# Ledger of designs, part 44: VH-VL binders against AP-3 complex subunit mu (apm3)

Target 1, 249 residues: AP-3 complex subunit mu (apm3), of Schizosaccharomyces pombe (o94669r175to423)
Amino acid sequence: TNEFFIHVLERVSAVYQPNGKLAFGTVKSDMECKCQISGMPLLLLSLRPGTKLGNVRFHQSVNLKRWKQHPDQIEFIPPDGKFTLASFQTDFATQKSLPVVVEAKNKLDGRFEVRIRNTGKKSVENLKILITIPQALKSVTVTEGNYIFRASKYTHMEEGILEWSVKKLAWTSPALVLTGFLAPLKKDANSTEESSSYSKLEHLDLQYKLQGSTLHNFKVESLKMLNHPDKKSYKGVKHTIIAQNVSFR
Below, E stands for the ipSAE of ESMFold2; O stands for the ipSAE of OpenDDE; V2 stands for 0.75 times the mean of E and O plus 0.25 times the DockQ between their complexes.

## First folded at step 18 (VH-VL; framework fv_disitamab)

Design c98 (from c91 with light chain D30S S31D; at its last read DockQ between E and O 0.64; V2 from the best seeds 0.66)
Fold by ESMFold2, look of step 18:
Structure c98 (fold): chain C 249 residues (1-249), chain A 121 residues (1-121), chain B 105 residues (1-105)
Amino acid sequence: as target 1 above (249 residues)
Amino acid sequence: EVQLVQSGAEVKKPGATVKISCKVSGYTFTDYYIHWVQQAPGKGLEWMGRINPHSGGTYYNQKFKDKATITADKSTDTAYMELSSLRSEDTAVYFCATEIGYFWRYAFDIWGQGTLVTVSS
Amino acid sequence: DIQMTQSPSSVSASVGDRVTITCKASQGISDYVAWYQQKPGKAPKLLIYAASSLQSGVPSRFSGSGSGTDFTLTISSLQPEDFATYYCQQYEDYTFGGGTKVEIK
């Protein structure tokens, strides 16, 4: 078959304030390809006019002279099968938001509650929420998904990481809720000082996958075979955002 | 909508006692601390103490330990602060405020409207 | 036990001016510092939490910064509704700064 597939992966590490404002972040991107075109095709991949790939590293088959003259065009002879055509990265622009919004609270009886909502227009996949738990964990309930508590192996306190996993969070879904209860620390002489019975949980981390969108409005415009200009092949382009290290401060 | 509604202004003689109420609505009363803050005329804000409405446990600023008694009534979702042995120096506006337990911050998120207590002979 | 020294005690400014208010802690503290605005006869209103994070609904002309002992509140372009008294607060033992009154010139 005469097919060429391009999968653009954008991997995000970011810190957000609870109001949705980006504090800082980076995006590391790859163009992963699969070539099923026979022979030695000379391909020209054209991106949206004016596109620059910042800090780019190319596959060795790329014509670097062509790229230096026309930074939105990539000329190459692909190897057969899977390969990475380009890797590049940039920092986030200010004020960009990701679609998963979190509300997380501690309560005075040792309960804590994490509420998650999808504010975008596409489903979020493989959502994980990681919460550092600094004392014994009495119980957990979730409205959706599964959880695992991974205890620290280096301390005699029952501290660890609570991992909440949700396969899919549709944009039409109501907020999902995790409720946990901490066991109290042992009482001391100051039994009326509630602040010493429960640590306040302060941060959490998110991971997830979002298909069909790009953070930089990046677009593949065309793929042409220069050494057979009238011959057509099928091209498929997919975009995936992978949020790997997303936190709130 | 979270609201803290305080009782009205009071005029008292020296040596009297006053009890200020702070009615909570918009969340479960026992979930979060209630703090009390004094603002003397023309002066800044001074933290007086807090109550855990779940346990009834209190923690006071040392300056106010012998002056103020903070309590909570779960049946009416109301915190109280009683000021005893009033002196003219106790003339002030008294605020209640709640601290919502968000993971990422410490703040007095919502305040009552304040209660003026005037102590004069 | 932690003193918050706030300066200046007052500032006279015109609409459109940049205003900077500082708080200095008597020892190193966490970045859990809040800033409040208070208008005459009203309760304080939360502006900034965690030294630099804006509370929902607060205009972007307000900003906070700082760490350790030195914290600032900045109003980048003063508006008529910003004439008020401002307080910082630290959360290790809840002490407030002495306040800064921002007045019309």
Scores: ipSAE 0.622, ipTM 0.846, lowest interface PAE 0.9, mean pLDDT 86
Fold by OpenDDE, fold request of step 21:
Structure c98 (fold): chain C 249 residues (1-249), chain A 121 residues (1-121), chain B 105 residues (1-105)
Amino acid sequence: as target 1 above (249 residues)
Amino acid sequence: EVQLVQSGAEVKKPGATVKISCKVSGYTFTDYYIHWVQQAPGKGLEWMGRINPHSGGTYYNQKFKDKATITADKSTDTAYMELSSLRSEDTAVYFCATEIGYFWRYAFDIWGQGTLVTVSS
Amino acid sequence: DIQMTQSPSSVSASVGDRVTITCKASQGISDYVAWYQQKPGKAPKLLIYAASSLQSGVPSRFSGSGSGTDFTLTISSLQPEDFATYYCQQYEDYTFGGGTKVEIK
């Protein structure tokens, strides 16, 4: 078996403004590889011309001298099995937008609503919405998926994190909705003026996976075996975006 | 579309009382606060108070606590502001506004067209 | 009571100019600031909320910044339709700034 697999993992952390616009973010990318080539292959991975890897860390097998001369070419002798060929970081602001859109509203009766939509062209997998709950929950309903409330260990037991999980969110799916009801705050019986009977929600995080997409248009053009140019090798390239710590303030 | 439609202009004598209405449409009336804002001729905006249409609870600017009474009618999706003991200084345009909020941040999102109250002898 | 000190009270500018309006809160209010535009005879219009979030439908030439006590509204390139009065507001207790009239030079 002469096979070489590349899995480009882009882990994105980001903060969004209340209007849904990106405030700031980072992408940490890993080129995870699996080598199933007999012998001692000398491989040349060619990237799209002009590709620049920022703050890159390479596997020890990489010829750094050659890479410095040709930043779009990575020459290396892979170890057998799985290894990380390269890790690099980029600013999210220069990247494509994430496909999951979130809307959240708080109502005066203690109801809050979270609406999520996939605005992309591919399904999102393992979607988790984490909502920080500042007070006791009365009830929760979701259009799809499941929810778990985890009480805080550090503060009031009534506070915690509401986790809404959706296994798969198709891009063709209508918006999904979580409706929660907060328990009213204890009011002083002598309060003559209206005070907020409910705490405000302030934080929401998203986690999910998006297969087959790239944020920075990373492209592998070719993989060549330099010491055996006549040998055909199988190259498989997979892309995954992992949204983590995507917060809405 | 969210709309706030206020009642028409009023002309009153000093000492009189006026009640202005603000009819809300485009969302559930009881979901969000309704605010009232005063603007005297050629002057800036001044917040007067708010009502929670769900609970009926009110919160006032101290300056207007004895001047304005804010109420809400759930059956008609209408908020009201009554101004008592009118004086010439109460001559102003009065606005109602809704505070819907976006991702738990708040502002006066939608405004009524304003109601001119003129107090003259 | 939280006070919002808005400056300047008026500014004369030309089309294409960069205009900056500032508001200073008497105490820390995080990002709880909104900006409004008002034209004569009209109701105020929301421009910015949460100090820096542009309201839907508002041109991108408008921007807001700041946190804590100092806040700024910026019009990057003044357009003819931008001649109006602008107000900041804090929504801890809903006080408005004194307003800034942007007039033609």
Scores: ipSAE 0.774, ipTM 0.890, lowest interface PAE 0.5, mean pLDDT 92
ESMFold2 (binder alone), look of step 18: mean pLDDT 91; pTM 0.940
OpenDDE, look of step 18: ipSAE 0.722; ipTM 0.866
ESMFold2, look of step 19: ipSAE 0.589; ipTM 0.833
ESMFold2 (binder alone), look of step 19: mean pLDDT 91; pTM 0.938
OpenDDE, look of step 19: ipSAE 0.462; ipTM 0.738
ESMFold2, look of step 20: ipSAE 0.615; ipTM 0.842
ESMFold2 (binder alone), look of step 20: mean pLDDT 91; pTM 0.941
OpenDDE, look of step 20: ipSAE 0.616; ipTM 0.834
ESMFold2, fold request of step 21: ipSAE 0.550, 0.605, 0.604; ipTM 0.818, 0.842, 0.844
ESMFold2 (binder alone), fold request of step 21: mean pLDDT 91, 91, 91; pTM 0.937, 0.937, 0.941
OpenDDE, fold request of step 21: ipSAE 0.764, 0.762; ipTM 0.883, 0.883
ESMFold2, last read: ipSAE 0.392, 0.496, 0.577; ipTM 0.704, 0.788, 0.833
ESMFold2 (binder alone), last read: mean pLDDT 90, 91, 91; pTM 0.936, 0.940, 0.936
OpenDDE, last read: ipSAE 0.762, 0.763, 0.748; ipTM 0.883, 0.883, 0.877

Design c99 (from c91 with heavy chain Q62E K65Q; at its last look DockQ between E and O 0.40; V2 from the best seeds 0.56)
Fold by OpenDDE, look of step 18:
Structure c99 (fold): chain C 249 residues (1-249), chain A 121 residues (1-121), chain B 105 residues (1-105)
Amino acid sequence: as target 1 above (249 residues)
Amino acid sequence: EVQLVQSGAEVKKPGATVKISCKVSGYTFTDYYIHWVQQAPGKGLEWMGRINPHSGGTYYNEKFQDKATITADKSTDTAYMELSSLRSEDTAVYFCATEIGYFWRYAFDIWGQGTLVTVSS
Amino acid sequence: DIQMTQSPSSVSASVGDRVTITCKASQGIDSYVAWYQQKPGKAPKLLIYAASSLQSGVPSRFSGSGSGTDFTLTISSLQPEDFATYYCQQYEDYTFGGGTKVEIK
């Protein structure tokens, strides 16, 4: 069998401001490969012309001299089986909008609402929303999925993290809604000022998987066997975006 | 549809008191603050104060603390603003407004149509 | 008390012109600024919230920018329906700017 598989994993960490602007973002990418080619093939992986891989770390089999001359071409002799061909990190500088949008409301009676929607063109999988709960939680309801509340072990207050899990969020799906109730704060007897008797939600984290998309517009143009040009090899390329730490503050 | 509907125009003499209303519909009245804004003829907008319809708590612009009293009636989903000791300078359009956006959206997204109060001898 | 200094107080412009209005806060207020449009005899209409977020239904020719103390509302190409008075507002204590009247040149 002459087969070569490439799985590009892009792991995203980002912090969004309340105005929806990206404050900070990084993408850590791995090119995971599986080689099922007989013999000792010399392979040339050509990327889209102009592709720049910043802070790239290569597998030991990669010809670095060729890379320096042609930064969009990776020449290597693959080991048998699974290996990581390259790892690289880039700044999420371009306001590339992630497909999952989170909106939250705080109400005056201690209720809060979190809405999530997929604004992309593909479904996201294994969606997890982590909501920091600043005070005691009375109840939670969700339109879809499951939730778990984990109380903090270190605080005297019943604060913790509310985890909302959805297996799949289709891009055609209406917004999903989580509603919760916070317990009232103990009023300091001396506060004459109208202060809200409830803490506000201020922090949300997202985790999810998106298959078939790339943030870097990463594209493999070709895979060639240089020492056996007459032999045809199968190339399969898969892309996955993994949102790991997407924070809304 | 969310709506704030205010009471009609008022004409008062100096020294009198006027109470204008703002009826809320389309959402739970106690969920969000109700604000009041003054606009004198040909002048800009000035925030007067707010009320928490759930708790009844109020917060005022210092300028209007002795002029305006803001209240809310949960049974009728109506907020009120009373203006006392009326003077010619109190002649203005008064707006009620609410913030029903997401918690990162701090803005008056829904407004009443305004109530003209005219103070004349 | 936080003061919002809005400028200019008035601007004469033609259809298609780029119009820029600025507000300066007396102290840092992060991104808690909104922009409103008001036409004669009408209530203000929310255009921009959180300094740069476009309210639903508002044309894309409107945009907001800024953080801290300096904020800007921009109309990229003025339309006939855009002749109105515009106000900025900060949400620490709800102070409005003095307003900017956009008039036909």
Scores: ipSAE 0.638, ipTM 0.822, lowest interface PAE 0.8, mean pLDDT 91
Fold by ESMFold2, look of step 18:
Structure c99 (fold): chain C 249 residues (1-249), chain A 121 residues (1-121), chain B 105 residues (1-105)
Amino acid sequence: as target 1 above (249 residues)
Amino acid sequence: EVQLVQSGAEVKKPGATVKISCKVSGYTFTDYYIHWVQQAPGKGLEWMGRINPHSGGTYYNEKFQDKATITADKSTDTAYMELSSLRSEDTAVYFCATEIGYFWRYAFDIWGQGTLVTVSS
Amino acid sequence: DIQMTQSPSSVSASVGDRVTITCKASQGIDSYVAWYQQKPGKAPKLLIYAASSLQSGVPSRFSGSGSGTDFTLTISSLQPEDFATYYCQQYEDYTFGGGTKVEIK
């Protein structure tokens, strides 16, 4: 009772280098809230001084005059229950990188290997690795987790997406490995030159969730109830990074 | 640690044959292509050809297809390039290099130290 | 096959200078271009792959850019160890550029 919860979600769509450094991408953030405060509270949410929220879109309850005067302060009267207070662009913190690194190799016998490691200090959750397979897939082995192959409905080349799912990647674990084998392409019997029997795999995507970490330097500093200063408010703030469509080059 | 170690320098007379070796260590020999590159004295790099050590299949630059023969020996993890009917213009340093098959890149990742072949009368 | 025209053929430069080297492909190619550094008597060393991606262990003063037909290697602040010859290479049929020798001015 008499609680207010803030969940800051950072949704990442990006291209990273294998070492975890950003090449290109976007981070879109949402402040999702749940109000369980009785009455008509007038709340003031203060962010780290100097914070700049890019492309911000506020809930209709926000006092825009206050925002224009003090762009690191958000004054509002929340609706009951769940609502989105703000949606915005956040800056990448230049000293932060995503903790999941990947090594992925093709072999001349049609094998491919994907090795994935957590370089951070927190476990990565709900990891999904998506590998584009441009020809028939003969077999897959994983050291952990599950996989499924989703064939394309349009093509006759048996191409599709191989999905490797890992519930948790601990930061202390050795690298997790997927090994796959491609079926060979048919060799032309009239050729005296060996043609490539296997396409080179060039792309993979990651999806995952990282609790309690941020890519940005934005921080919720305080939440105050302006119209009842003697009444203490409970502030619960949770941060989640949702890596979506993260690829490597 | 991946290494490509080539055979030592050769001095040959015109018309002779030379066979230079490239021994691979630090990865499974049959996993990746071995390429050969010529560098004539004071000149740039020129790609000669490659071999798939798994299948033995080769692919040559047309300029070198009548000059060079590329082979691989799985039992010794060694690739070879034989140059026949040597002429003075074949004097060069010859490199082997491996192309590791990373998903997101094409590159000659590791190079041998080079083998100088000198053709003199 | 695809020709890689590299320019300039040589550059005289001082420590601290910005050096720019270009390669032009005879037809459009993807960004599968690599850049190599070669010092006298040594094998080439990979610097840049995929036109713009820095190889691990290569100093951040090296950068690459380009797509299609025009590609560039840049050394933002030349160091004494950077005096060498530089080559581009494309991967559709493996041709190298002619090389650029970077020399002490």
Scores: ipSAE 0.592, ipTM 0.838, lowest interface PAE 1.0, mean pLDDT 86
ESMFold2 (binder alone), look of step 18: mean pLDDT 91; pTM 0.942

## First folded at step 19 (VH-VL; framework fv_disitamab)

Design c102 (from c98 with light chain D93S; at its last fold request DockQ between E and O 0.69; V2 from the best seeds 0.66)
Fold by OpenDDE, fold request of step 21:
Structure c102 (fold): chain C 249 residues (1-249), chain A 121 residues (1-121), chain B 105 residues (1-105)
Amino acid sequence: as target 1 above (249 residues)
Amino acid sequence: EVQLVQSGAEVKKPGATVKISCKVSGYTFTDYYIHWVQQAPGKGLEWMGRINPHSGGTYYNQKFKDKATITADKSTDTAYMELSSLRSEDTAVYFCATEIGYFWRYAFDIWGQGTLVTVSS
Amino acid sequence: DIQMTQSPSSVSASVGDRVTITCKASQGISDYVAWYQQKPGKAPKLLIYAASSLQSGVPSRFSGSGSGTDFTLTISSLQPEDFATYYCQQYESYTFGGGTKVEIK
């Protein structure tokens, strides 16, 4: 069976403002391929006309001369098995927004609340919310999933990272909520002035996978075998967005 | 909807005391700070102090430490500011405001409508 | 005590003009700055928080920038409803700037 698979992986790193708007970010994309074609096929991958691959690195099998003349066409002789055909980087500011929205609040009683919602039309997978905790936790509750607290090795042992994990967040799901309670800080007995008895949270990171979506509308138009035009090959194209280091501050 | 509703205008004589109220609705009263701000006629905004409605703890601008006393009543979701030994210079509009915070950043999100205090002989 | 020096104290402008207001903090305060709009007889309204975060419902013609000691509020194209007094505030100790009155030229 002559089969060729393409998996476009978009890895997103981004920083969001407190109001939920994107401050800045980057997308690193990889075209991961799997070739199961007998012989030495000469393949032509045609992309959507006008497609631009910024800061692209190609597999050694790629005909760079042809690509320079036709940037939306990648000619190559694939190796057998898995390989990365191309890697490129794009500015996230020009891309579609990520679907997961986060809201976080601190309360005066030491409570903090993190609300997460999928505003997209597809489920997100392997969702992890990493919350930097500046002081000891008294308790944590979550509407779904589970949590782990990892104490810091370098600072106060009471400080650490709270990891909230949700295996799957459907787009139809209501907002999920994590409620945590911080332990009160020891106040100096002589402090007559009101100071916050609790540290404020300052950092939150998101990690998750979104299958079947693309941020930059990357599209493969066709895959042709140039040396055997009459042979039909199976082409499968898969898209995955990997949110990593998506921070809110 | 979050709302802060303040008591009505006051007219007082010099040396008198006035107590202004700020009733909070739309969120849990004890969750966030309540602030008070002074604005003299034709002048800018000046922060006076805040109260933690949960603990009752207060923090004042040094300028107003002896002038203003801020309190809170959890049973009625109402914050109060009492101004003592009133002088003509205390004639101003006084605002209460909430500090709810957005993703661990803070500002005065919602304001009361203001209360005019007039001190005249 | 942290002081906020706001400038200018007043500005005359026309509809469509770009207006810039600045605040300088007496010490580094990271991004702990908010901007407010106040119209006569009304309470202040929050425009910007965290130096550059636009409050919900505020028109996009308003923007904030800055970090550390120097902060700026910009109105890209002044509208009739924007004639008001604007204040910066630092929320480490809640000090306000002196205000800037934006009036019609």
Scores: ipSAE 0.768, ipTM 0.887, lowest interface PAE 0.6, mean pLDDT 92
Fold by ESMFold2, look of step 20:
Structure c102 (fold): chain C 249 residues (1-249), chain A 121 residues (1-121), chain B 105 residues (1-105)
Amino acid sequence: as target 1 above (249 residues)
Amino acid sequence: EVQLVQSGAEVKKPGATVKISCKVSGYTFTDYYIHWVQQAPGKGLEWMGRINPHSGGTYYNQKFKDKATITADKSTDTAYMELSSLRSEDTAVYFCATEIGYFWRYAFDIWGQGTLVTVSS
Amino acid sequence: DIQMTQSPSSVSASVGDRVTITCKASQGISDYVAWYQQKPGKAPKLLIYAASSLQSGVPSRFSGSGSGTDFTLTISSLQPEDFATYYCQQYESYTFGGGTKVEIK
């Protein structure tokens, strides 16, 4: 064994324009580690020069003096097994985009259509698109994946959230499509008011996982054992973006 | 390719009626609203009304409710606006426009080229 | 009945200038405000939707901002092709602003 594993998780809460441009948001990140190195190793984790860890909180084993002097180097004596080395917010560049883009339209006959595609270079996993449905839903078709309608507890049972799930959206795939049909609102028999039978749908949210990508220029350059410089250890570094609270404006 | 093509310019005498057409291509005619907008010479844009081509339902700016009648013909993918009892102040360019139903926006996405109606004695 | 007061009614500016056009609603409204460009003898063209979102194919020198009652269209560096009249529109009752004619001096 004699190995050290690092999993960098970037959790996104953001509002995007439909073309993938960021409107506003935050990225909260964790460096989750697993130490399988015996003894009391003094480790030096070096990051790509210029990497910035905003509002960082370190594991108690981290030498804060070295960090203060060299903010691309993290020196620590790890505990055995799993621990969180750092929790931080990364700066969110206005040019950063997420690879899932959406086109969503209402039609006057109560039909709506949501098209999704992957503009990146890696497959998107566990994609869910959540659509707020303000009235009864007549039917749904999807070109791929599954859907579930979850009725609202606090409204008439006809309203709720439509969840479209796609296990994998390949970057080479053509756009995937959901088509839904709203059931028309019943008109009050005593009403003289002219009104639309269909509300306009205005909101959707995304959730997904993207392996092997990062929203910033984060990279682990090296891991060295300072107190035994001739010993070698294997490092494994994995990056995951978790889009958990992504909406559109 | 979405396109709205309007009928040609009209010259009318006071008291006459004119009917302007707006033919839609590039999408299913009944999917989206058709709006009508007046632009008097040297003046700004003024919304006149809309039609739901699926249901035939209309909604008018009250200023134009007694002047304009908006209709739609599903068989020819054409919306119409009829202006009655024409007066010289009705001289204007009239536009049709479609509102495509994107979730997060309200906009007149595609416009016709405009139809000049001239009312003169 | 919501009025959109657009100002200025005209502006004379040089190529490269920053031009700012404002619309003020007579009461608080949603951020569903659109901006249109109209060149002489042509139909209007959509520039901005939802107060701040740029329509596809529109140059990035155009931007929109605002909420509530006050909305702004900005041209960061005026180009010769930007000579036109600009209109805001709100969607609660479809009212356009009175227009702003931008003339290149």
Scores: ipSAE 0.645, ipTM 0.858, lowest interface PAE 0.8, mean pLDDT 86
ESMFold2, look of step 19: ipSAE 0.600; ipTM 0.840
ESMFold2 (binder alone), look of step 19: mean pLDDT 90; pTM 0.937
OpenDDE, look of step 19: ipSAE 0.578; ipTM 0.787
ESMFold2 (binder alone), look of step 20: mean pLDDT 90; pTM 0.935
OpenDDE, look of step 20: ipSAE 0.711; ipTM 0.862
ESMFold2, fold request of step 21: ipSAE 0.507, 0.442, 0.548; ipTM 0.797, 0.753, 0.817
ESMFold2 (binder alone), fold request of step 21: mean pLDDT 90, 91, 90; pTM 0.932, 0.940, 0.937
OpenDDE, fold request of step 21: ipSAE 0.762, 0.755; ipTM 0.884, 0.881

